VHH binders against p49116. Designs and how they scored, part 89

Target 1, 238 residues: p49116
Amino acid sequence: EGPLLSDTHVTFKLTMPSPMPEYLNVHYICESASRLLFLSMHWARSIPAFQALGQDCNTSLVRACWNELFTLGLAQCAQVMSLSTILAAIVNHLQNSIQEDKLSGDRIKQVMEHIWKLQEFCNSMAKLDIDGYEYAYLKAIVLFSPDHPGLTSTSQIEKFQEKAQMELQDYVQKTYSEDTYRLARILVRLPALRLMSSNITEELFFTGLIGNVSIDSIIPYILKMETAEYNGQITGAS
Key: E = the ipSAE of ESMFold2; O = the ipSAE of OpenDDE; V2 = 0.75 times the mean of E and O plus 0.25 times the DockQ between their complexes.

## First folded at step 5 (VHH)

Design w28 (framework vhh_ozoralizumab_d1; at its last look DockQ between E and O 0.61; V2 from the best seeds 0.00; counts 0 for: pae E 10.1 > 2)
Fold by ESMFold2-Fast, scan of step 5:
Structure w28 (fold): chain B 238 residues (1-238), chain A 121 residues (1-121)
Amino acid sequence: as target 1 above (238 residues)
Amino acid sequence: EVQLVESGGGLVQPGGSLRLSCAASGFTFSDYWMYWVRQAPGKGLEWVSEINYGGSSTKYPDSVKGRFTISRDNAKNTLYLQMNSLRPEDTAVYYCARSPLSEEFLKGDYRGQGTLVTVSS
């Protein structure tokens, strides 16, 4: 009955670690990426429709789509993050690894291709000038994906995805009435998110995490964090 | 107050088996995914296993897959790690955790005091 998302779900404000070091390191990149990941999961947790699906379904959905949500977040927050600077630092590190014979040429090529795909995605979103409402609904469409293996509430998830699609259409048609093809240009960007490797995203942005822990493993923990604890972590407040 | 208390560590020969236990208190145990993490001498923390709310889903890194089994008893607020075919490289302090991340990174989380597992002849 009510809208899937409220105005509060449009707000997506990333606070970066400060100050930015003169030379980027794995700890700064990991901290920045972790803040974006936490913000993305807290955003998902705040949606009443998401809460209504229950703990097991919530965990399964986020485990399946975190890389898509994270990539949309990178695009939305690219300027705040100075993402181009972070990616340039990663590229420089990879080039140094080639010179020191630390990585195979095939692996470096695979990672570089991922970075170029990520840059192309972010550039396409910037060129389209995607607004906060559009990002919120695109994130909702990828979050409420009924087609992931192992999901139990697929009919309800599909209904929420359809609701997200309908509300995005209504918003775009009313706000950008002069641009007949805007919605189509936005939606054709989404399949590219499914082609981006979550393993490569982890390697690029989350190398600073302990040992062999994966993002997949920390998701249930983040989804159970108390709001006050979460806010303390992402803002750097005590 | 959240508390996690590990037990069951000890000296075991290569190829042997050991079962670790973790007694949880101060929170609703069944509302949390649980983890085992370990720290070998002179090394950093390494995630070892995870288990969902009801125990129906588990995950392991390749280093222990097929040898270690995580399980839980929600009625007893207890987490277990069954370790088979132990190797010298499994020698570490084993910690029960509500998070696979360190306390320093995630404020307000808790990890137990650990239990030492030594695999040697």
Scores: ipSAE 0.292, ipTM 0.691, lowest interface PAE 4.3, mean pLDDT 86
Fold by OpenDDE, look of step 6:
Structure w28 (fold): chain B 238 residues (1-238), chain A 121 residues (1-121)
Amino acid sequence: as target 1 above (238 residues)
Amino acid sequence: EVQLVESGGGLVQPGGSLRLSCAASGFTFSDYWMYWVRQAPGKGLEWVSEINYGGSSTKYPDSVKGRFTISRDNAKNTLYLQMNSLRPEDTAVYYCARSPLSEEFLKGDYRGQGTLVTVSS
């Protein structure tokens, strides 16, 4: 049995909408986020083990972990995305909503905390200087999580997760042999992903796109769409 | 070419029932989650139902939950929407779609020409 991931799974290139507007509007943010989401889902789809689980099971997996995958993608693509600028823009838009009394105090707090958590997570990953291989394996570990409710083939999913963990361990030992505790430092970042609300993520990044629909509901479509299509599929109001 | 053709719409009194059908062609029907969406006059596109590949899982917004039932026959490449206890606010053009999203954001969001449902006394 071959490895879970290959070098082809390490490549994770996000193409941003062009041109970048002078003012980052909701449409630009949504388009950028959508491209990342598509890239993340198609990355998952490209893994043979993912395909081996079958359409129903692999769809369920992505539905369960899309927020975590998306967040890892944000961290990985933070520079290309100018994530800090995007988040600042989101905050500005939020401030406008606050001024209009559209949000409760509690909701404002929740949203701001979520933005803070996102920023901190991305900063922590940058500080660790996580490379493309490590991101790939971390995404695989997150993807093949057997502990989500309602999953089928949990034993197989667990095996894939273990394989991802082992390959990550081997990679880290080989590449960072002088840093004995790097693996542990990397893995301890994963719990932060589970603390992030998918609903708030949707609100921040996808409100302009999905309306009254959830990301869960569009994931099957994303998984089915052609890889070459997602670069041209999103029409931004630029 | 992907084609979705809706039928079954019409005029119905409040409290009445209609059954919509959607004939799909040009793609592997069973490989797609399917959706019903509707657009009321002067309003945006609204998602009203979804169904998974095999039909074992369905989802509805609160606005139609308990009244609408989505189903599919993959052997016939047909999607259905049973609408019961219809209300005037259900008046809209109903579309069969492979995505619940609006076309302005996502290219390739295939939906039919729609079928008009009018609920009026």
Scores: ipSAE 0.675, ipTM 0.844, lowest interface PAE 0.8, mean pLDDT 91
Fold by ESMFold2, look of step 6:
Structure w28 (fold): chain B 238 residues (1-238), chain A 121 residues (1-121)
Amino acid sequence: as target 1 above (238 residues)
Amino acid sequence: EVQLVESGGGLVQPGGSLRLSCAASGFTFSDYWMYWVRQAPGKGLEWVSEINYGGSSTKYPDSVKGRFTISRDNAKNTLYLQMNSLRPEDTAVYYCARSPLSEEFLKGDYRGQGTLVTVSS
């Protein structure tokens, strides 16, 4: 036994593409998002408890939760990414799509509601001043979710999730001893992540990366990549 | 060095069949999910099939579902695509791949050289 995460799992440093363009474009947004995705997948696969579940279970689990991990990553890295500026550029693009009649009105409404929910989530996390340890355990809680359909080894996944919850509780009690309700305020933010649409996240951030294939189709490849190849994708080195 | 070598392409009439093969080397084939992707003349890259490690799970886009069957033989390090009821729209270069993504974002060798399939009268 031992702690679920080590100090190496707390470090989560996103490096933005260089040079930063004067006007944001689809390529910059997609490269920034891909770096965050690869950083998140590298984080997940480096956890010994995750590795213990086996390769097919790992793939199924990440396919089910990648959007929640990505959304937590957006919240954690919102300042480094200038996320508010990126979302504003996306909104301007959507308004042009309405004017050019390139996207159905119902779809645009869904996308705008998703952007608003994402902004609210990130703002609520910023108000709570969530630290790197708290983010790491929140990511572990969403990663080891046993209630996704089609999973195997759900008993072991549930035990790992409970361990993440217990270790978060211990950390918050020790580090924020004067804030009796901090854990409760943090945990009530998590259900909003399950409501975030993977399909809409792909349309917002991954236009041009995937072509006509969803992120869930590349998860097996991403999880199997060599560490050196991950570092190239995360840092943008060719 | 990772190598993927496709074969089995050729000229076939509409309604005909072809079976593509992909010989894999330089990596542990059974540790990877595998894909077939294609590129039609003047078009972008389109994935056409996915198979998990042991072959128990397969996935297809609607454009080929029911006509194409992916399979693998881990003992021979070989991936297959059986293509039935071929249509002119299936004309493309077909690639065996470890990912369906475009190369501009993955920055590495993840697909083979390709094999040309032409469906024409």
Scores: ipSAE 0.005, ipTM 0.302, lowest interface PAE 10.1, mean pLDDT 82
ESMFold2 (binder alone), look of step 6: mean pLDDT 82; pTM 0.830

Design w29 (framework vhh_ozoralizumab_d1)
Fold by ESMFold2-Fast, scan of step 5:
Structure w29 (fold): chain B 238 residues (1-238), chain A 121 residues (1-121)
Amino acid sequence: as target 1 above (238 residues)
Amino acid sequence: EVQLVESGGGLVQPGGSLRLSCAASGFTFSDYWMYWVRQAPGKGLEWVSEINTGGSSTKYPDSVKGRFTISRDNAKNTLYLQMNSLRPEDTAVYYCARSPLSEEFLKGDYRGQGTLVTVSS
């Protein structure tokens, strides 16, 4: 009944920590990434279809797809984040780890490959000039993925994914009527998201988490937060 | 339209030296951190050096530290990599890459076509 997403689900506004330091550091990168992650989870929680699946299913879905949602968020918010500058600072941090023999050459290779994949993904999305509605539906398609191991209610999840695909098609055909194959060009970008390692994303963006807490372990707590607590963490307000 | 054009590669004997150049255009070169990365045959990309906007800070992995030197000439919009004491394992296509401060990188190529360096017999 009704559309899967409303206009409120198209709004995706990242508030960056201010001021940006003259020299980027692990704390600033982690806080920026955490705000994007929290914004992404809050976005998912606000979808009535997502809420209808229940707490256990919600937790399982977000655990399975947070890296895909986060990467889409990085692409969508690349300008406001100055993502290229953050990636440069991450590489500088990795160099310090090499000098202290903390990371192997194989690990640095994996991380550099991940950075180039991320930049290429963001570049492809920018070249397509993906709009806010398209981003919202792409996030919905990856969120409602029925093919992750261990999921329950897979039939209902598949229904919501198909609804997201149909509504994206309707939007693109109406808004970009002159570009007959735009939907296909957008959808073929999605497989690249699953090739990117969530472990490497954690290392790049969340190294500043106190006690080396994994994203997987914090997801249930974020999803259980009251709206006020959630908003406070996203905006840095109390 | 960002363009990065690498040159200076070639065949060299072990222990030899090469100087790579990267001519940059289509952006304000002095505003960007720059990198050299390489790809050996059948392997993935490997980072080999980094330089800040002013050239005052440079970084290298242990595999090339003491042998390679990155530098830049902002007046000429050119990035350089001086490679000394070359080893067979340095054989790769070398690319220069930028780390832009703006989203303009998302619309253009941030990496050049590359220049082949072969260290053999």
Scores: ipSAE 0.000, ipTM 0.105, lowest interface PAE 19.3, mean pLDDT 80

Design w3 (framework vhh_ozoralizumab_d1)
Fold by ESMFold2-Fast, scan of step 5:
Formats: C-alpha cells, sequence, structure tokens
Structure w3 (fold): chain B 238 residues (1-238), chain A 121 residues (1-121)
C-alpha cells in the first residue's frame, strides 16, 4: 500500500567542500566523493521498503550496488560537483604517473576506458535531461536488484524493483506524455552501470581514504550511522 | 595546456555565409567528439552542431539543419563550421567545445574566448 518513494526521496542535494582549491588534490576529490557516497547511502536508508528488508539484507544489497548508485549520483550531481573538472584533474594525474613510469600500459588503458565509459554515461543522462524523479526511481531500480549472488529475501527485493519500475513508468507517461519512447531510452542506459568496475571507481575517487580500507569494509559502518552523523558527513558541520 | 582558439566571426548581411575555425592544441584532437555551441545576447548556451572523433557522423538541431555544416581536419587539429543562409537570430558568440559538453566546461579553461557573429541588415 502506498508509493515506494515519497517526494522527500526526490530531493538529492550534495554539499561540496568549500572552497574548491586552485590545485585539485586527492583529498578534495576523496572528500567530495565520500560526501556523495554518504548522501547515497543515507538516501537508501530513508526508504521504508529498504528498512523492511532488515540489516543483513540491507548491507548485502548496498555492497552489491554501491558503484551503480555512486555512478548515478555522479551523473545527477555532475554540475554541482564540477565533475568534468575533477575528471580532467584525474587524467592529468594519470598522465604524470605514465611519465614517471609508475603504472603499466595495461592498467592505464583500463583506467582511461573507465573514465571514457563514465563520461559517456554522464553525457547520455544529460542529453536525455533526466529529472529528479527519474533519478530517484532509477536509483531505486538499481538498489532493489534481486539478481546479485548471496542475497536473501530475493522475492521481496524483486517486488520492490517491479514497484519502482511501475512508478517510474506512471511518472514518465504522465509528465512526458508526448515522448512515447522516453522510458525505453532511459532504461537501456542502466546495463552500462554493471560494466563499470567498482575497483577502478575506488582508485579514481577514494585514494585519499585514511588507511588502506575498501568501500566494502566501510559500508556496514555508514549504514549504522544515525541521521545526525550522515548530516555531519554531508555538510561537514560536525 | 589544452587550448581551443575560435576565429572567422564578423559582421554579415542576412543571407550571407561565414566559415568558423577552431584551432585545437594540448590534447589528441582525433580522440574527441567536438561541438559548436553559441550564446546569443541575454540568452543561454545553445548547441548548434556535433561531430564524432573520425568525422563520419554529424548532428544538428532543426534551427540550423540544412544551413550549417560541421567538419574537421584531424591532420591540422582544426574544427570548422560552415554557416550559410545566415539569419538575424544566428547573432551570437560561437564557441568550440570538447566532450564532455556541459555548461561548466564551456565556461572553464578548456574553451576559447569565442568568436562573435553578427547578422544585421
Amino acid sequence: as target 1 above (238 residues)
Amino acid sequence: EVQLVESGGGLVQPGGSLRLSCAASGFTFSDYWMYWVRQAPGKGLEWVSEINSGGSSTKYPDSVKGRFTISRDNAKNTLYLQMNSLRPEDTAVYYCARSPLDEEFLKGDYRGQGTLVTVSS
């Protein structure tokens, strides 16, 4: 009964570290990415259907899809984040690493291919002019993916994904009634998210993390944070 | 250092033609999709043409389709826009842009200062 997402789930406001330094560094990029990751996990935790699945299922689900959620968040927040400027800085750092013979040619090729895939994805979403409601439902479809190995409650997850798909369809048909194929154009973008390596995303955006910790390792701790702690991470207020 | 330098703008009468050029340096030009975008006085940025890295595929909005032709010479690191049958509403500053195309990129270090096209009388 009732909708999967409410209007509160459409609001997705990233607060960037301020000011942007004249020389972009790994710490600024990492803090910006971490804020987006925390915002994305807080967003997921606020969904009643997600809460209803229970702690173990929630942890497994987010571990499986965080890279997809993060990439959707990058596309949605590309302007706020100045993502094009951040990617240019990463490319410059990568070129310097090549010149200093710090990386193999194969690794450089993998990283550059990932950056191009990310740019292509963000550009395709921008060209489609994806709105806040559409992003919220796309994130919900990605979050409630029943096909990840090791998940429990797969029947419930599948029902929530189908509900997300139905609500997106209803929204698009009502709001963009003149564009018969809009929903299809949006949905065919989603498979590309599965082709993006979470390991390469970690290397590009999270190299400034304190200590040698993986995103997989910190997910359970982020999901346990109280709302005030999430707000503190997002705004830098505490 | 990535640079894009636009040229070829000027004053032209309605129905006239102009060819814009964009000289690219500081990156491998042949690897990038390229765009022409314009900004009319008091208005936002408007996309006017798109070309893929090899030059085999081009796109235009209806406002310029049939009148404007985008092309590129990868050996010379140069992008072109041939503008025919110019109209007063084509008056704008024209910018050369590299992918990704977004408003911050066009306002950032990787765009040129643009070239002014004025169509009057």
Scores: ipSAE 0.000, ipTM 0.104, lowest interface PAE 19.8, mean pLDDT 80

Design w30 (framework vhh_ozoralizumab_d1)
Fold by ESMFold2-Fast, scan of step 5:
Structure w30 (fold): chain B 238 residues (1-238), chain A 121 residues (1-121)
Amino acid sequence: as target 1 above (238 residues)
Amino acid sequence: EVQLVESGGGLVQPGGSLRLSCAASGFTFSDYWMYWVRQAPGKGLEWVSEISSGGSSTKYPDSVKGRFTISRDNAKNTLYLQMNSLRPEDTAVYYCARSPLSEEFLKGDYRGQGTLVTVSS
């Protein structure tokens, strides 16, 4: 009977690997991205409504939306991550690959388009000055998406998405009472998340950390991680 | 985990043909762009061909355009390279590769062990 999210779900604190290397490399980028991914999945599994759907549904939902959650997390944590610096380093490597004619220009163009769309999304969220409560509800809206193929319990998922939308509306109307169109400007950003390729995100951010396994294959493992094991991943502690 | 295993290389006379195969495992093959790259003795890696995840788009450098054809069978997780009108300069180890972005992101096992193609009379 309570609200979908509590104040604890607004807190989203990313701890970056330290020290930052003098020159960015795949291992630093992958560890940073992995910490954000683990934080995002731990955030999702802490929601009582999410827990209530059961393990199979939880796995299916996160497999379907991890890229959307991760991208929202990149936008929310862009300053902490120095995301613009990371993306600039990736762009530099791609430009060098084009110059050497070692890799397909069409594939590199596809990846560059993905990076530009990611930059556009993060910049739009920054311009809107999206706060922690708004990010929490946007993440809940994408998490509780009933329209992914193969999902069971779609009625209950839809109920939780509607509850997230209603609570976001109530928050925005109360907090930004003089800005009648703020909610519409925020929500119109969400469809862009579904157009971003999870395969390109995985290749850009995760190749060095997860080895030869896909994110899809490790999702059930991450979701079953106990708190101590999760904390080890996000802080590097044993 | 991720494995790419090339086969079909061998000795062929100039003007001959060979068909290379790459058996992919450990990932969802149908989701990835695939590449053929080659390395001639004492030279660097050279891009040979690319194919989109669904097989609808292909691209070739001028050196092989019109002679080589890339194709894939997503049901069998297999990539192919049909090589016609072979020339001595096509002599190289041929590697199957999954959607590499750059030299940095190519570190690791994005390529198989390769298959040797020798074009000589």
Scores: ipSAE 0.000, ipTM 0.174, lowest interface PAE 15.1, mean pLDDT 81

Design w31 (framework vhh_ozoralizumab_d1)
Fold by ESMFold2-Fast, scan of step 5:
Order: sequence, then structure tokens, then C-alpha cells
Structure w31 (fold): chain B 238 residues (1-238), chain A 121 residues (1-121)
Amino acid sequence: as target 1 above (238 residues)
Amino acid sequence: EVQLVESGGGLVQPGGSLRLSCAASGFTFSDYWMYWVRQAPGKGLEWVSEITSGGSSTKYPDSVKGRFTISRDNAKNTLYLQMNSLRPEDTAVYYCARSPLSEEFLKGDYRGQGTLVTVSS
């Protein structure tokens, strides 16, 4: 059959809420993150191989990997988002927030470690100068992960992951022909995504999204969203 | 939606025991550290106990250490607090909590409606 991804799947353009407020707040951060999440889900649902797996499998895959997709999106869109400014604001608030009984002290340490892991990941991707094609294939490798608990159709998922890996290899070998170890340097970055807690990502970026509802619970609705509703979410213009 | 429903509170005599339960729904319970916090009449919130996501580590303040035991059953999405050797000063509304992070910036404390524990003769 044809390639796993087409040129349309390489396009990944985030439109930020404008203007950035003088003092960052949870609503601005949440709107920015929500736009990236919706863009990431729309990207995934536009892949024919993903559609072919069926609705139940699609929901299970995205529930399992949304944090990895979101984190790759943060790295890819770090400059557009002014991610370093957002993370610095979060760190400042954590340092200013103290609990008398140290209950939040251990939790704050977990959150700080998560932010440092996120910063290290984004810095490593920037240092490697990952291009749009490479990001598209890395997202596909993450999306088509057959190793999450509870998945069905794991054989087909593994086939699509291997196809993503082969097409990435072909692209890198043709585009960066003089750098024989580039592919290995890129792929070794992916395991770090599994070390980042989706619950901490949700707390950092989605506090203002929809009250007490989890990202896990809204994923099925995002994936089924009508095109007009989706367009309203990613542009903020409906 | 995130929902925490506490139960097991009631009137007990000093020296008695109670077991509190918290039924969690709307999130992946096994991924979160969980807490018990309490609020005595006219006082602020007081941390009572802490448990890691897998139950491998627990922590208590000196006021309840040796008397209270936190535990969890991730298969049942349930958090427990076993309270022994209860004292009048343990009288409070007890809340199951998921996020102790700052309410001003990060996701606020997700607490249930609470369960009242009264220790009185």
C-alpha cells in the first residue's frame, strides 16, 4: 500500500492565543495547551492507517499515548509557545507556594523533576535540530505503540509502527546522508517520553480546561468531534 | 469528572477505632499519590496521611503516627484510613484528596464532600 504519512501529515501549525498576557495565568496556559492537544488529536485522526484500526482501538491508543504526543508537540512548538517562559512561570509559582506540613513538598519535588525532564527533552530535540518530517514520524512511532496494556489488534499496530520506523529511516538516510548515526540519536530520545507522568502534565497544562474532568475521559469526544467544532477549538474563533 | 466519595465516619468513644473509605472515579486512581486531610471545627486543614501511587511508601505526621494507617486497593479504586486509639482532638471532617498542589496556580485540591468523625464520651 502507499506511504504511512503524506506531506499533509508533516504540516503542524499551532496558532497561539494573542496577545500573551503580561502576567501568565492558568487560563492562558490551558488555552495554549488545549490548542496543541486538539491539533495533535486532529493530526492522529487524519492518518488513514489510524482510521483503519477502528474507533475502539483509536480511543485506546490515544488514551495510552496522548502525553507522549503532547510532549513531542511541546518540543516541536516550543518557540511558538514560548514554552521556556511558561515553564519559568510555573516554577516561580511552585517555589512561592509552600505548605507548612511538607505534604506538598514531596509532590512539588515530583512536579519540579517532571519540568526538568521536559526541559531536558525539549533541549535535546532542539540540539538535534529535528525537522518537520522527523517529528511527524516520531509521533507516528509513538501513536502506533503495540506495547500498551489492554490493546487489541496489536499485530496491525506493530506493523504500522514498523512502517513508520522504515519510512523515517528512508527519509533520514536520503536527507542527512552524511550523518550515519542521526537516526540512532533521534530514536534513543523516545524512551524518555515514557518517564514523564501524564497526570503531572495534566496538572501543569490543563488546570483550567474543564473543571475536574480528566484528559482520559474527554479523548473519545475529541476524536469524534465534528470538523466545524474542531476548527473552533484550534483557532479559538467560533 | 473527578469524584471522591468518603464514608465510614461516625461517633466513637475515646480509645475506639474507625475505618474510613474513599471511592474514587473519573481518573486513573493507580497513577496518583493520595492523601487524607482533616479539618477540625474552627481550624484549618491538617494533613493526616500520604500514600504513593503503588502503595510502596506511606507518611504520617507525629500527631497520628502509630495510630493511623493509610492503605489503597488500586483494583477497587478505593483509599482507606484505619484509625486506632482515637482521641477527642481527632474530631474533624476527614477528606480524601488527590492533589495537594497550590490552588492559586496549579490544579487545586480535589477533595470529596468529607465524612465527619466525632470522638466523644
Scores: ipSAE 0.000, ipTM 0.177, lowest interface PAE 11.6, mean pLDDT 82

Design w32 (framework vhh_ozoralizumab_d1)
Fold by ESMFold2-Fast, scan of step 5:
Structure w32 (fold): chain B 238 residues (1-238), chain A 121 residues (1-121)
Amino acid sequence: as target 1 above (238 residues)
Amino acid sequence: EVQLVESGGGLVQPGGSLRLSCAASGFTFSEYWMYWVRQAPGKGLEWVSEINSGGSSTKYPDSVKGRFTISRDNAKNTLYLQMNSLRPEDTAVYYCARSPLSEEFLKGDYRGQGTLVTVSS
């Protein structure tokens, strides 16, 4: 068996929609986020180990971890997306809503806490200067998580996760040989991904989806899309 | 229950004007920020304007800045959108929204059916 990931799996290039508007709007956020989600799912389905698990297992894994994959993608593409600008605008909007709207405090506070956790995560990854190989392996570790409820083939999933961990360790020790504790600093960031609510991520980034479509409901369709259909979604062509 | 009822939409020629109204009931209108959002055929929801509870602060995206004016009458529980110099790309269903809080929080918490604005020659 060769490596879990090849050099092609390190390439992660997000193409943004037309220039960022002067005033933040839900359409721009949703289109940007949808492109990142589609890129993330296309990335996952291109992994031979993932394909080997079969369609039912693939769907279950992505449904369980899409928020973690998406959040890692946000951190990796934060500069391309101008994510800090987007989050700052949302926070200002929500703060104004709290000050004027007397009936909505608890939900807004929950959303603001989620944004703070997201900002902290992205800032920690930026400070660590996580490279493309490290992001690819962190995504693989998250994708091949055997501990989600309802999964079948858990022993095979665990094997692929361990392989991802071993290959990440080998890469970091060879590439950053003078930084003895780098791997530990990277890995301790991962538990924070599971503390972030997928429902709040969906509200923040996917509220512009037409027809009240949930991320959970579209995952099987995205995973089955042909490359041409995927490219059509990325370019916005119908 | 919270209810928002939009009206004032219709067919208008490019360069024309329309004034939209939103009648609010079931909550203390004067205590809420209000928004106008629109959805063009085959597109997602787009924020159009926001106004604070007292009416002293308003914001607009570049696409409508200088052409659209949001206002409110707290005594009548009514929100308005004055639309001038209308363009074909302004064709959409327009919704008023009382807050960004819901499972669709960024597109606004709205219960109205919307009002259709068609800008065509």
Scores: ipSAE 0.000, ipTM 0.119, lowest interface PAE 12.5, mean pLDDT 80

Design w33 (framework vhh_ozoralizumab_d1)
Fold by ESMFold2-Fast, scan of step 5:
Structure w33 (fold): chain B 238 residues (1-238), chain A 121 residues (1-121)
Amino acid sequence: as target 1 above (238 residues)
Amino acid sequence: EVQLVESGGGLVQPGGSLRLSCAASGFTFEDYWMYWVRQAPGKGLEWVSEINSGGSSTKYPDSVKGRFTISRDNAKNTLYLQMNSLRPEDTAVYYCARSPLSEEFLKGDYRGQGTLVTVSS
């Protein structure tokens, strides 16, 4: 059995809609987020171990972990996306809505708490200076999570997760040999991904989706798309 | 596919009552805050009520406070708006909506066809 990931799985290049508008709007946010989601799912689909699990298992895994993959992608692509600018614009809108008494403070507090957790996660990853290999293995660890309800082939999924963990360990020990605690610092960041609500992520980033569709309903279609359609979507050739 | 289907509109006399319904499908209804918004002829969208996921907290603008009541039945995936003491100014197409985050979001990301309410003698 070969390695779980190859060098091709380290490449993760987000192409942003251009130019960035002077005033951020829901359509620009949604287009940017959709490109990242499509890139993330195309990345997962390219892994031979993932393909070997079969289409039904692939759909179940991605439905269970898309929010974790998307959040890791946000952290990895934060600079390219100008994520801090997007989040600041959303926070400003929410604060103005409270001031104008247009919306309930309780829901706004939940959304702002989610934004704070997202910012904290992205800042911790930036401070650790997580590289492309480390991001690829972290995404593999969350993708091959055997503990989601309703999964079949959980023992095989667990074996792939263990393989991802072992390959990450080997990489970190080789590349950052002088930093004995680096792997531990990286891995303790992962539980925070499970605490973030996929419903709030969807509301923040995907509310501009055309055709009254949800992320859950889109996932099977994205996973079945031809490579040319995937490339067209992530580059905006639609 | 996320769908919101509004019903219950019609022609009513000033001072009358109507109950609007919104049938939700394609998403986990019980996890979302829900809204009613309306658009009068030639005017912009106006928020008229909000309700939290559990139904325990509601909010209204002064224009409808005391006259309109929002409620939900999570077992039936249905949102309601009880409208009492209707005025000609309440004449509008009424929509149910899922997102509160901006002017565009207040219009509803999953807004359906709406239901027309006409208050006239």
Scores: ipSAE 0.000, ipTM 0.209, lowest interface PAE 11.2, mean pLDDT 81

Design w34 (framework vhh_ozoralizumab_d1)
Fold by ESMFold2-Fast, scan of step 5:
Structure w34 (fold): chain B 238 residues (1-238), chain A 121 residues (1-121)
Amino acid sequence: as target 1 above (238 residues)
Amino acid sequence: EVQLVESGGGLVQPGGSLRLSCAASGFTFRDYWMYWVRQAPGKGLEWVSEINSGGSSTKYPDSVKGRFTISRDNAKNTLYLQMNSLRPEDTAVYYCARSPLSEEFLKGDYRGQGTLVTVSS
């Protein structure tokens, strides 16, 4: 069968909301993060292999890996988002909260550790100069993870992950032929994604969600809306 | 719709005990760290206790350590605060909170309406 990802799956363009306000607030951060999350889910929905797994499996996979996809998206779009500025503002707020004894120091420490892990990850990806094709395949590898509890169709998911890994290898060997160890350096970055708490990501980036709903609860809704839009584009129907 | 509903407050004598409850709905309670925060008349919000998702890790400031115990029942989506050896300085409105990240968040939708605890000397 054809390649797992087409050139259309390499394109990943985030459009930010109105100019960054003078003082960052939870609504601006949430709107920016929501746009990235929606872009990430739309990207996943557009993959024929993903569609072939069926709606229930699609929902389970995205619920299991949305934080990994989102974090890869943060790294890829760090410059467009001015992510360093957002993280610096959050750190400053947390440090002031410690000084004023307004919040638990233990919780602030946990959140700070998450921010440092996120910064380390984004810096490592920047130093490796990960390109758009590499990001697309890394996202595919984490999306088609067969090892999450409760998954059905695990043999098919594993085959798609292996296909993503093979296509990434072929791309890197062809494009970066002089760098024999590049693929290994890229792949060893992936385990760090699973060390980052989805709950802390949600608290940092999605606190301003309308109705204060969880990401887990809205995933099926977002996936359904994107499927309807995708089908509308193909059929010409609304 | 996320809701946190506190109960169990009241008037108690110094040295007395109270047990506060917080009924959570509209989110996956078992996945979140939870907090008790309080606001005494004319003062800002002060954290009182924190508990991790599974209930295996708890933290307290020195002012309540050894006197207060936070616990949770994930099957019932309920957070508890057992308060012993109460002091007049513990007089405050006590709030159940999901996240301390934002001051507006602590005062907004992720924080309940509160339950008043009055320790009369």
Scores: ipSAE 0.000, ipTM 0.257, lowest interface PAE 11.3, mean pLDDT 81

